# Ledger of designs, part 10: miniprotein binders against q53ft3

Target 1, 195 residues: q53ft3
Amino acid sequence: MFGCLVAGRLVQTAAQQVAEDKFVFDLPDYESINHVVVFMLGTIPFPEGMGGSVYFSYPDSNGMPVWQLLGFVTNGKPSAIFKISGLKSGEGSQHPFGAMNIVRTPSVAQIGISVELLDSMAQQTPVGNAAVSSVDSFTQFTQKMLDNFYNFASSFAVSQAQMTPSPSEMFIPANVVLKWYENFQRRLAQNPLFW
Short names: E, the ipSAE of ESMFold2; O, the ipSAE of OpenDDE; V2, 0.75 times the mean of E and O plus 0.25 times the DockQ between their complexes.

## First folded at step 35 (miniprotein)

Design G9 (at its last look DockQ between E and O 0.03; V2 from the best seeds 0.00; counts 0 for: pae E 17.8 > 1.5, pTM E .700 < .8, placed apart)
Fold by OpenDDE base, look of step 35:
Structure G9 (fold): chain B 195 residues (1-195), chain A 93 residues (1-93)
Amino acid sequence: as target 1 above (195 residues)
Amino acid sequence: SITVRVQIYENGKRYEYQFRVESPEELEKVLEKLMKKIEEEGAEYVYIRVYAESPEEAKEFAKLLVKIFEKLGFTKIRVYFLGNYVWIIGRLE
């Protein structure tokens, strides 16, 4: 349902579903992360009247997660970019994921997505400066994201002759990925907020 | 050998187990043992990540894991792949 991307890193499309309505991505070495993109995969939309509240969590001095609301994703806004570099030492709460006893290294942060009612989301206030306001920064990050995805996907490209028969597997032609990449870049150049 | 990470979520608590297995059969045995613990903890969601030596091996392990999950009574089984990693998420009722 959700994807998470850090520039220069592999895209994450496998969220840990910790509850029916809660999803978590692990972000190792979070100290080096400036921005995170959260996006819907497009396979499953939010139910009517619902969206996703996006949270960032980092371990405090005691190793306990500190959650901060970054922003939202919705069917109408299926992706968002967040700046997290300035949040790594801020105050936060354990909402909505509660007091999670997370067994992990101190260098691992998390992105949490909570599926919530749009009306409820409207009553929440994201932390300041989390939303990327700079179009240039957004564009640059998105471009890096696109490049990362393309490079990753292309690394698995094989010719027809190299394919191993697997009737249960679906394959997407590499040219489709390239076409998507080019189209996306074009649209991004025209309007960085086209989605 | 493959590295297996098992994460169990129960009422906001996360338990993580990491181990290495040398064979699919060993993986199944380990998971069966863990299931007892999972049940004792009352975990609702189980997340397993496997790091294989190749994408092809990852796919094979994925198939195996799905079978194991089904056998163990997991529902809403979802599988994701990235490189040599395979993720499996299931709900235990």
Scores: ipSAE 0.000, ipTM 0.164, lowest interface PAE 15.2, mean pLDDT 76
Fold by ESMFold2, look of step 35:
Structure G9 (fold): chain B 195 residues (1-195), chain A 93 residues (1-93)
Amino acid sequence: as target 1 above (195 residues)
Amino acid sequence: SITVRVQIYENGKRYEYQFRVESPEELEKVLEKLMKKIEEEGAEYVYIRVYAESPEEAKEFAKLLVKIFEKLGFTKIRVYFLGNYVWIIGRLE
């Protein structure tokens, strides 16, 4: 249902579902990460009236998890970019993940998505420095994410001759991904803030 | 067994209950007692999440939960499905 993308790393598309309404991605070597993108894959939308609260977790000085609310993903805003470099010394807040027994290593952080009512999400305050605020940093991050996504998607390309017929599945020609990539690059160069 | 989570919201405060039930009849009895107690305290809305064992069972739980909410006087009942999950929200106006 979700994807998680860090510049210069492989896109994660296989969230670990740790509860009916909770999904987690591991972020190894989190100290080197400045931004993360959380997005919906588009296969399963949120139910009407619901969205996703996005949390970041890292170990404190004792190795215990510290969870912070980054922001939200909804059907109307299916992707978001979060700056996490400034969060690694902050204190945690109330969150829905504290009751789960999740094994954590010292250098691995987590992104958690909790499916919540939009009304409940409106009452929550994300940490103030999570949003991307620099146009130049935003453009650089976005270009790196674009390159990473294109390279990831193209690595799964197969020709029709290599495929086993599967009448229950839908397919997208690989040139659609290339055309999307080229169009997005042009639009980003013309207006870095169009997205 | 079926996992049930109930979230009750009053003036922005959240109260949570989580339990397992073996049958829809057990769920109905537990929810009726819980909701009557909380109705006396003045809840604004109630959000129930049920994880069923199949999508068909989720549909049957949705029907049951709608009947319970209607019996208890809740209005503006909304029901949502995601596979084996069912989400139900009701407001006490």
Scores: ipSAE 0.000, ipTM 0.133, lowest interface PAE 17.8, mean pLDDT 69
ESMFold2 (binder alone), look of step 35: mean pLDDT 74; pTM 0.683

## First folded at step 36 (miniprotein)

Design K1 (at its last look DockQ between E and O 0.01; V2 from the best seeds 0.00; counts 0 for: pae E 19.7 > 1.5, pTM E .742 < .8, SAP 70.141 > 70, placed apart)
Fold by ESMFold2, look of step 36:
Structure K1 (fold): chain B 195 residues (1-195), chain A 93 residues (1-93)
Amino acid sequence: as target 1 above (195 residues)
Amino acid sequence: SIEVRVIIYENGKVYTYQFTVESPEELEKVLEKLMKKIEKEGAEYVYIRVYAESPEEAKEFAKLLVKIFEKLGFTKIRVYFLGNYVWIVGQLE
C-alpha cells in the first residue's frame, strides 16, 4: 500500500503492518537522513473518507521513542516529501502508535503511517519545520530534482512498437527512479553546485 | 569485480554487508554464511543489490539469487534490473 524513499537508498515497498490500520518503515542510520518521501504504491487506495497520518519516530536519550507528526497522504495527495533533519531533537506529539510492541535498535528511526478518518486528520497540526516549503532555496532544489527526474526518465521512454501495446501511454521501469536517486546523490557529493 | 550489498531487516534491526566477488561461485559461498543469520534471526526482509560487469552477468547473478531465495523459503521475490544493476528483494510471509 505504501512506499518510503530516502535519497541514495533502495525504495522500501514492504511496510511492517503493526495493526490493521498502522504501517511502519524502519530508517536505519537515521542521523544521516535529511528528507524522506512517503507515497502510495497505487495498489490499494484508502477507503472512502480516510487517509494516512505520517509520523517520524526516533529514540530519545533513554532509548524511548519520540513521535512527531510530519503530515498526511491521501488518495488526492498520494505522495509527500518531509524534511526530518530538524526534527531529531523536537518535542513529541500525540500519536496513535502507543503500547504496540515494536522492536527496534537505538540507531533506527521509523516512519509510521496511521489510517484515519479525514475529519480526524483535519484536527491535527504537523510540526512546523517538516513541510518542504519553509526555505526558498529548498523549493528551488526540489524543482531542480523534478526537472532532472523528468529528463532522466524521458530518456528511457520506448516507442509503442518496442513494448506490449498501449499506444497512448509510456511505461517506465521502477528501477529508473532508483538509478536517478543514486546518480543524483553521487553528483551532489562530488559537486553540490552542479545544478 | 562485482559489487554486492546485502541488507537484512528484522523488527527494528538492520544488518548490512558489503563486499566484492569475482564470480557467481564466490558469491554463493559468501551467501551461505549469511543463510544462518537469516534463518536464526527471523529476518522478515532481505535486500541484495548486485552491480555486475555487464547486464548479461547481472542476469546470471539474479537467476542464482532467486534460486537461493526460493530455497530459503521466501514467497515474495521481486527482481529489478537497470543496466548492470540488479536488486532482489525477498520477504517471508
Scores: ipSAE 0.000, ipTM 0.099, lowest interface PAE 19.7, mean pLDDT 68
Fold by OpenDDE base, look of step 36:
Structure K1 (fold): chain B 195 residues (1-195), chain A 93 residues (1-93)
Amino acid sequence: as target 1 above (195 residues)
Amino acid sequence: SIEVRVIIYENGKVYTYQFTVESPEELEKVLEKLMKKIEKEGAEYVYIRVYAESPEEAKEFAKLLVKIFEKLGFTKIRVYFLGNYVWIVGQLE
């Protein structure tokens, strides 16, 4: 019913069903994870009037699991991206997993999905900044990538007076790189999927 | 915190600044200081990108940036919204 994706790792499509309405994914080495994607597989929809509350758990200083509400998935919004890197020191909230005996090992976090009534979900408040829109996440990634390239390229910039003869090398003027950067930004603003 | 990126093109040189500020007021102060430096050095092209926490905040940042650019006499001002990023470009003729 559900899938879980961490960048650079294999997709998880086999959640542990710990209750009739509760599913759990294990996330080993969670300290290295910034974002997680939770999505419906498309095989089984939520029952009418129901959706999924998505929770994140990590061990506190005492080794006890702390659960936080990240956000929601529904038939109308079957996937969501969550930032979990900034939540590792947060306080727990009310959650449906607290009474469950889930075996946990050190350094392993968990994503929990609880199937709940939509009306009940509407009354819950996710932790701040956990839910990231797909567009915003993509934009941030793209901007970071562009910045990385620009910074790298510009670090090699030299004036003509500083240049030494190197017949085997090709040189690109810095203003060309800047022009490219501006043009790319403009196109991205017009259509994030312009390619 | 507000992430800010500034690119200045002057006399064939490109300068890039990346920093964070804690408030819009601080952003204005820092940018005013930088812009004064630009005026003194004769920059021809200025790019500023600011990351906002919401589209509404992005619009407010855009207004602030445009105001600063206009005050300094920049022409051909262009504003783009990239998700929650505000990108503004100005030139001196």
Scores: ipSAE 0.184, ipTM 0.664, lowest interface PAE 1.5, mean pLDDT 84
ESMFold2 (binder alone), look of step 36: mean pLDDT 75; pTM 0.699

Design K2 (at its last look DockQ between E and O 0.01; V2 from the best seeds 0.00; counts 0 for: pae E 15.6 > 1.5, pTM E .679 < .8, SAP 70.36 > 70, placed apart)
Fold by ESMFold2, look of step 36:
Structure K2 (fold): chain B 195 residues (1-195), chain A 93 residues (1-93)
Amino acid sequence: as target 1 above (195 residues)
Amino acid sequence: SIEVRVIIYENGKTYTYQFRVESPEELEKVLEKLMKKIEEEGAEYVYIRVYAESPEEAKEFAKLLVKIFEKLGFTKIRVYFLGNYVWIIGQLE
């Protein structure tokens, strides 16, 4: 139903469902993370009148979770970028993950998503300035993702003279990757919110 | 039998009821009793999940449930499908 993306890491698309209406992603080495993207996979919308409250949790000195409300995702705004760099020692907030005994090692934090009524979400106040201007931060994240993908894919490029037969593998010409990269950059520059 | 889960949202609280019924008529009777409780407690939204034996059965049951919800006074009814599940949300105002 949800995905979680951190710059420079593999996307997570398989949330741990800890209750019928609550989903969790683990974030190892969370102290190196500044921003997190939370998004809906496009096949399952929230029920009408409902949306998702998004929380960040980190372990305190005793290994106990401290939950902080980051913001929201809805059918009308199915993705959001949250800044967490300033939240790793902050004060906890009211949260719906209560009696769950989810204890992690000191280096692992969590993103929690709770499905709630939109009217209930309107009464909640996110911590600090967790919501980020989506244009600048989103553009920077997206450009880093594109550069990372291009550098990774291009590291496997070989000339025809270097190629060895591998009949069990499928191949994509490097030009196809370059065309995709150029097209995506152009669309992003025209409308950073096109996705 | 038909497995049913009802989630009621009241003033920021969530109440969950889970039960099994053998007919749409039985479901209607149970929902009428829940509706009376809902009106006494001041609920705004009712979310119902029904488990069917197939996606085709889920579609047929959804048609019947919409009629039941209209009889019970829901003003806004939305139906979603996820595999064998039928998801219904209704607003009482």
Scores: ipSAE 0.000, ipTM 0.132, lowest interface PAE 15.6, mean pLDDT 68
Fold by OpenDDE base, look of step 36:
Structure K2 (fold): chain B 195 residues (1-195), chain A 93 residues (1-93)
Amino acid sequence: as target 1 above (195 residues)
Amino acid sequence: SIEVRVIIYENGKTYTYQFRVESPEELEKVLEKLMKKIEEEGAEYVYIRVYAESPEEAKEFAKLLVKIFEKLGFTKIRVYFLGNYVWIIGQLE
């Protein structure tokens, strides 16, 4: 029913069903994980009027699991990206998985999905900054990439007076790079998936 | 904090500023100083990008930036939004 993806790792499609309405994925070496993608496999939809609350669990200083609500997945929104890097030292509760006998290893975090009524989900508040929209994450990444390229290219900028003859080299005016930067951003704003 | 990037192109030179401010008021103050410098030296092209905390705040930043660009005499002003990013481009013909 559910899949879990961490960049650079194999996709997980076999959640441990710990209750009729609860599923868990293990995340080894969770300290190195920044983002997690939770998605429906498309094999079994949520029942009508129901969705999934997505939780993250990590061991506290005492080794006890701390659960935080990350966000939601639904039939209408079958996938979501969550940032968990900033949550590893946060506050949380043991609900709804804390009362369950789940074997945990200190170095392993968990993603829990609880199937719940949509009306109940609407009353819950995810932890701040955990839920990252695909658009927002893509936008931030793209902007950072653009900035990185610009910074890199501009670091090689020299005036014509500073240039030394190099017949084997081609030179691009700095203003061309700037214009490219502008045009690319413009196109991105109009359609983030223009390519 | 508010992330701000400013790129100024004048007389064949490009100047890039990357900084953070703690409030819109501080942003305005910094931009006023930069704009004053731009007026003195002359700029052909100015790009300002701001990352806001919300789309609503982004709109407010856009309004502020447009006002500044108009004051500087830019004849071509373009505003773009992407997520919480807003960037404004001003050109002198």
Scores: ipSAE 0.217, ipTM 0.667, lowest interface PAE 1.6, mean pLDDT 82
ESMFold2 (binder alone), look of step 36: mean pLDDT 75; pTM 0.713

## First folded at step 37 (miniprotein)

Design Z2 (at its last look DockQ between E and O 0.11; V2 from the best seeds 0.00; counts 0 for: pae E 14.4 > 1.5, placed apart)
Fold by OpenDDE base, look of step 37:
Structure Z2 (fold): chain B 195 residues (1-195), chain A 93 residues (1-93)
Amino acid sequence: as target 1 above (195 residues)
Amino acid sequence: SIEVRVQIYENGKIYTYQFTVESPEELEKVLEKLMKKIEKEGAEYVYIRVYAESPEEAKEFAKLLVKIFEKLGFTKIRVYFMGNYVFIVGQLE
C-alpha cells in the first residue's frame, strides 16, 4: 500500500504492517538521512474519508522511541517529501504507535503511517521543520530520488528472451520507465512544484 | 479470537487500546465499558478497528459496531472495509 524512498537507497515497498491500519518502514543509519519520501503504491487507496498520518520515530538518548508527526498522505495527495534531518533531537508527541513493541537498534529510525480519519488528521499539527521548504533542496532531492528509482528499476531489467514465463506477473517495459523518467525530469526542470 | 483496536481522539491526544475478545457479545460488553469511560473524558472521535475471519464476518461486525455506537450516542458514524478489517468512526456529541 505504501512505499518509502530515501535518496541513495533502495526503494522500500514492503512496509511492515504492524496493524491493519499501521505500517512501518525501518530506516537504518537514519542520521545520514535528510529527506524521506512516502508515497502510495496505487494498489490500494485509502477508504473514503481516510488518509495517512506519517510519523517519524527515532531513539532518544535512552534508546526510547520518540515519535513525531511529519505530515499526511491522502488519495488526493498520494506522496509527500519530509525533511527529517532536523528532527532528530526533538521531544516526542502523542502518536498511535505507542503500544507497539518494536525491536529497535540505536541507528535505526522508523517511518510510521497510520490510517486515520481525515477529520482527525485536520486537527493535528505536524512538526514545523518536516515540510520541505526550499525549492532547491526539493529539486536536488527529487533528482536523487528519480535517479535512485531508475537505477533500482533498471537493475531488474531483462530481455524478453531471458524472461521466464510467469503469467501472474505484470511487466513494464524498460523503455516506458525511461520515458517516464525523462518526462518527469523535464517537468521538474520547468517547475519543481508542477504537481 | 477477535482482534480489536480502539483509538480515542481527545484534545489532540490519541489513546490506543488493543485487545482480543472471544465473541461478538464480549466485544459489545468491553466496548460499552470502554465508551462509558471515554464519555467522561470528553472524547471527540472514536475509531475502532476489528479484524474478521472473512468479509462476511466483517459485515456482521460492522452491523454490531454500528449498533453499539448508536446505543452509546455516537453521531456521524462511518464504516469502512479493507479486506477483513472493519473500521468504524464516530463522534461523541
Scores: ipSAE 0.000, ipTM 0.185, lowest interface PAE 11.8, mean pLDDT 79
Fold by ESMFold2, look of step 37:
Structure Z2 (fold): chain B 195 residues (1-195), chain A 93 residues (1-93)
Amino acid sequence: as target 1 above (195 residues)
Amino acid sequence: SIEVRVQIYENGKIYTYQFTVESPEELEKVLEKLMKKIEKEGAEYVYIRVYAESPEEAKEFAKLLVKIFEKLGFTKIRVYFMGNYVFIVGQLE
């Protein structure tokens, strides 16, 4: 139902369902993560009148899980970008996850999604600097995703002399990827909302 | 009673039908009438929510609705359960 994307990592599309209405993604090495995208896969919408509350969980200095409300995803806003680099200390939020997914290692955090009534969600307050939907935050995340895509794709580049023919597959030249990347970056710098 | 909501996306508009039924057989009869109208107008996306009396009953409704959507030619069918709710989406690829 949900996807979780961290810059430089493979997209996670198989949330672990820990209750009928609760889903989690593991985030190993979470200290190196600055932003997370949570999104609906587009296959099934939330029920009418419901949405998803998104939480971040990390182990505190005593190894106990701390849950913080990041924000929401809904049918009307099916994706959200959250900044988590500034959330790795402080007081936890009210949350519905209990002891069901207690983090027992200090380097693994979790993203939790709880399906809830929209009226209930409207009464909740996310932690102050987690909900990052400004143009600058969107631009920053988008640039990191583009950089990652380019670095990944370019790591497979070969010269024509090194290429092994594979006539059943389609390929694109590496310079096409670079040209697209440069053009996209230029347009994004001129107008972050041009897409 | 079993509460049912159907949303149909056609030509940039969403049409909503909401009703109650007393049995799966009644639901099938109502949906067949509604689906005849849908075939005439060419729906791209159909969303059905059923609030059953138990999670087990919701699963039985899902089986019925999947069969109906397959018979009507939808190729992308998604099913989602939450307690007594079942939510089904049918769309053309």
Scores: ipSAE 0.000, ipTM 0.133, lowest interface PAE 14.4, mean pLDDT 69
ESMFold2 (binder alone), look of step 37: mean pLDDT 77; pTM 0.740

Design Z3 (at its last look DockQ between E and O 0.01; V2 from the best seeds 0.00; counts 0 for: pae E 19.2 > 1.5, pTM E .763 < .8, placed apart)
Fold by ESMFold2, look of step 37:
Parts: sequence; structure tokens; C-alpha cells
Structure Z3 (fold): chain B 195 residues (1-195), chain A 93 residues (1-93)
Amino acid sequence: as target 1 above (195 residues)
Amino acid sequence: SIEVRVYIYENGKIYTYQFTVESPEELEKVLEKLMKKIEKEGAEYVYIRVYAESPEEAKEFAKLLVKIFEKLGFTKIRVYFMGNYVFIIGQLE
């Protein structure tokens, strides 16, 4: 029903279903993770009037899970990007996962998704500034960042005749930047979550 | 038992395989078959998660998986160890 993506890692699409309405993804080496993307695969939508509350869980100093509400995904907003870089020492929030028998290693965090009524979700308060945007917004933002980087880098382009020697400075041929830009655009268009 | 999850990413699609093996040798046989299919179809990257019975067994699986990935031509291999888990990502591009 759900996928989970971390930058530099492959997407996870096989959530552990720990209850009829609860799903979990493992996040190994969670201390190095700054953002996670949670999205619906599109094979099983939420029932009408329902959506998903998304939680982040990590082990505290005693190895006990600490769950924090990150935000939500819904049929109308089927993906979201959550910042977790500042959450790995925070206080837990009220959550529905407290009685589950999930084996957790000390260095593995989890993303939990609880299927809930939309009205109930509206009453919940996510931790801090965790949510960044939906995947559609992330794709648009990422495309604009790519354009900005390309325009910035290309504004420094000079011909070989215009180049002045600078032994302490490293240079990159302009066509390398263009090739990278074209390749990244192609891969992003094929799979916005390839990263 | 040893739980294995394999995700194969190609042409904007994700193909998933989940199975259990009883030994590293059994895992090698299954993965070699899957990897021959991957080479034929042009996979972009492969993610493997192994839950072993001990941390030492996880390390042995990691050694095996790295050798398999190198044999198949993966140019970027990332390995994570977490208790009984080993997580390996290989990229062909």
C-alpha cells in the first residue's frame, strides 16, 4: 500500500503490516538520514474518509522506542517529504503503536503509518517542522533547483581562450555540467524518487 | 530462517522479491538466477535486505553479497550493518 524512500537508498515497498491498520518500514543507519519520503503505491487507496498518520520512531538511550508524529498522507496528497534530521533526540508524541510487538535493533529506526479517520487526523499535532512537501511539490521544487544550479554554473562558462591559469583552483569542463543536468532530468522524469 | 527482500529498480518500475533461505549457499544460488535476469533487462540498481540469525551471520552474508555484486558489474555498492540486519545497495550506472 505504501512506499518509503531515503536519499541515496532504494525505495522500500514492502511494509511490515503490524496490525490491520498499521504499517512499518525499517530505517537502518537512521542517524545519517535527513529526510524520508512516504508515498502511496497506488495499488490500494485509503478507504473513503480515511488517511494515514505518519510517525518516526527511534530507540532512546534505554533502547525503548520513541514515536513522533511527522505528518500525513491521504488520497488527495498521496506523498510527503518529512525532515527527520532534528528529531533523533526529541520527546515522543502520543501514538497508536505503543503495544505492538515489533523487534527493533538499537541502531534501526522506523516509519510507522496508521490508517485513521480524516477527522481524527485533523486533531493531531505533528512534531516541529517535519513536513516539507508532497512528492508532486518535491518534483517541482527539485526541477527548479536543477534549473537554478544549471543556470548558475553555466553563467561562469568561458571559452578556452578566455580562461586564465589558476594553479590552486580546480576547473570542470562546462559539458560535464550539461551532461550531468541532462542525465539527472531524464532520471527524475522517469522516476522522481530514484534518489 | 533467513529472511531476504530484494528490490530491483528498472525503467521507473520496482520489482520486489521476498523469500527465505536456510544458508548462504542457497542465497547465492537464488541471487545468481535473479541477477542474470537483471543483467538481461537492464536494471538500474538493486537493494537487498537480509535478516540473519546473528550479527556474525549478517557479516558473512554481506561478504557474499558484495562478491556477487562485483561479479555482476555493480560500480557503486553500499553496505550497512545493524545487528542481525545487513542492507546492500548496488548500482549499475
Scores: ipSAE 0.000, ipTM 0.107, lowest interface PAE 19.2, mean pLDDT 69
Fold by OpenDDE base, look of step 37:
Structure Z3 (fold): chain B 195 residues (1-195), chain A 93 residues (1-93)
Amino acid sequence: as target 1 above (195 residues)
Amino acid sequence: SIEVRVYIYENGKIYTYQFTVESPEELEKVLEKLMKKIEKEGAEYVYIRVYAESPEEAKEFAKLLVKIFEKLGFTKIRVYFMGNYVFIIGQLE
């Protein structure tokens, strides 16, 4: 019914069903995760008048699970992106998974989906900044991609004094890379679809 | 928290800094410290990217950054916005 996606990892399409109306995904090494995508597989829709409340659980300093409401998925909005990297300092919220004795390792977090009435969901307030808009997600992705390239390229930067003569090899000044980065950012800011 | 990236080009070398701040005021303090370290050789080119919590906050950061760049003597200052991101470039002629 549900899928969970973390960038750079295999998609999870088999949630652990812990109750008739509750599903859980394990997220190993959760501290390295910035965003999680939760989506419906399209095989089984929510019953009429129902949707899914999406929760994130991580262990606190004492190893106790802290649950926070991230947001919602519905038949009308079958996928959502959540930022989880900044939630470590958050306070726990009321959650429907309290009675679950899930053996957790310190490095493993969980995504929980609770199937609930839409009317009940409307009364719940997700933690701030967890839900990411599609536009913002794209922007963040692009920036991360650019950062990745810059970091990669700059890691090979050497001074002229450090260079080993290689007549067959071409070299690009580091400042050119930075200027390229700036120009790309400018163009992206003007038109995100400039390519 | 607000994610900040700073790239400084000085004497043919690029210095990259990545950190988080909780407020524009904190960013100012951090940047002042960074500029003091670099001031000995003079920065030719500085690029700063800030990811704020909102577009409104991004604008506030932009205002602050412009003031800092002006104080540092940059004559060419460019500011760009994209969502919650603010980009500022300063160059010395």
Scores: ipSAE 0.080, ipTM 0.562, lowest interface PAE 2.1, mean pLDDT 83
ESMFold2 (binder alone), look of step 37: mean pLDDT 76; pTM 0.725

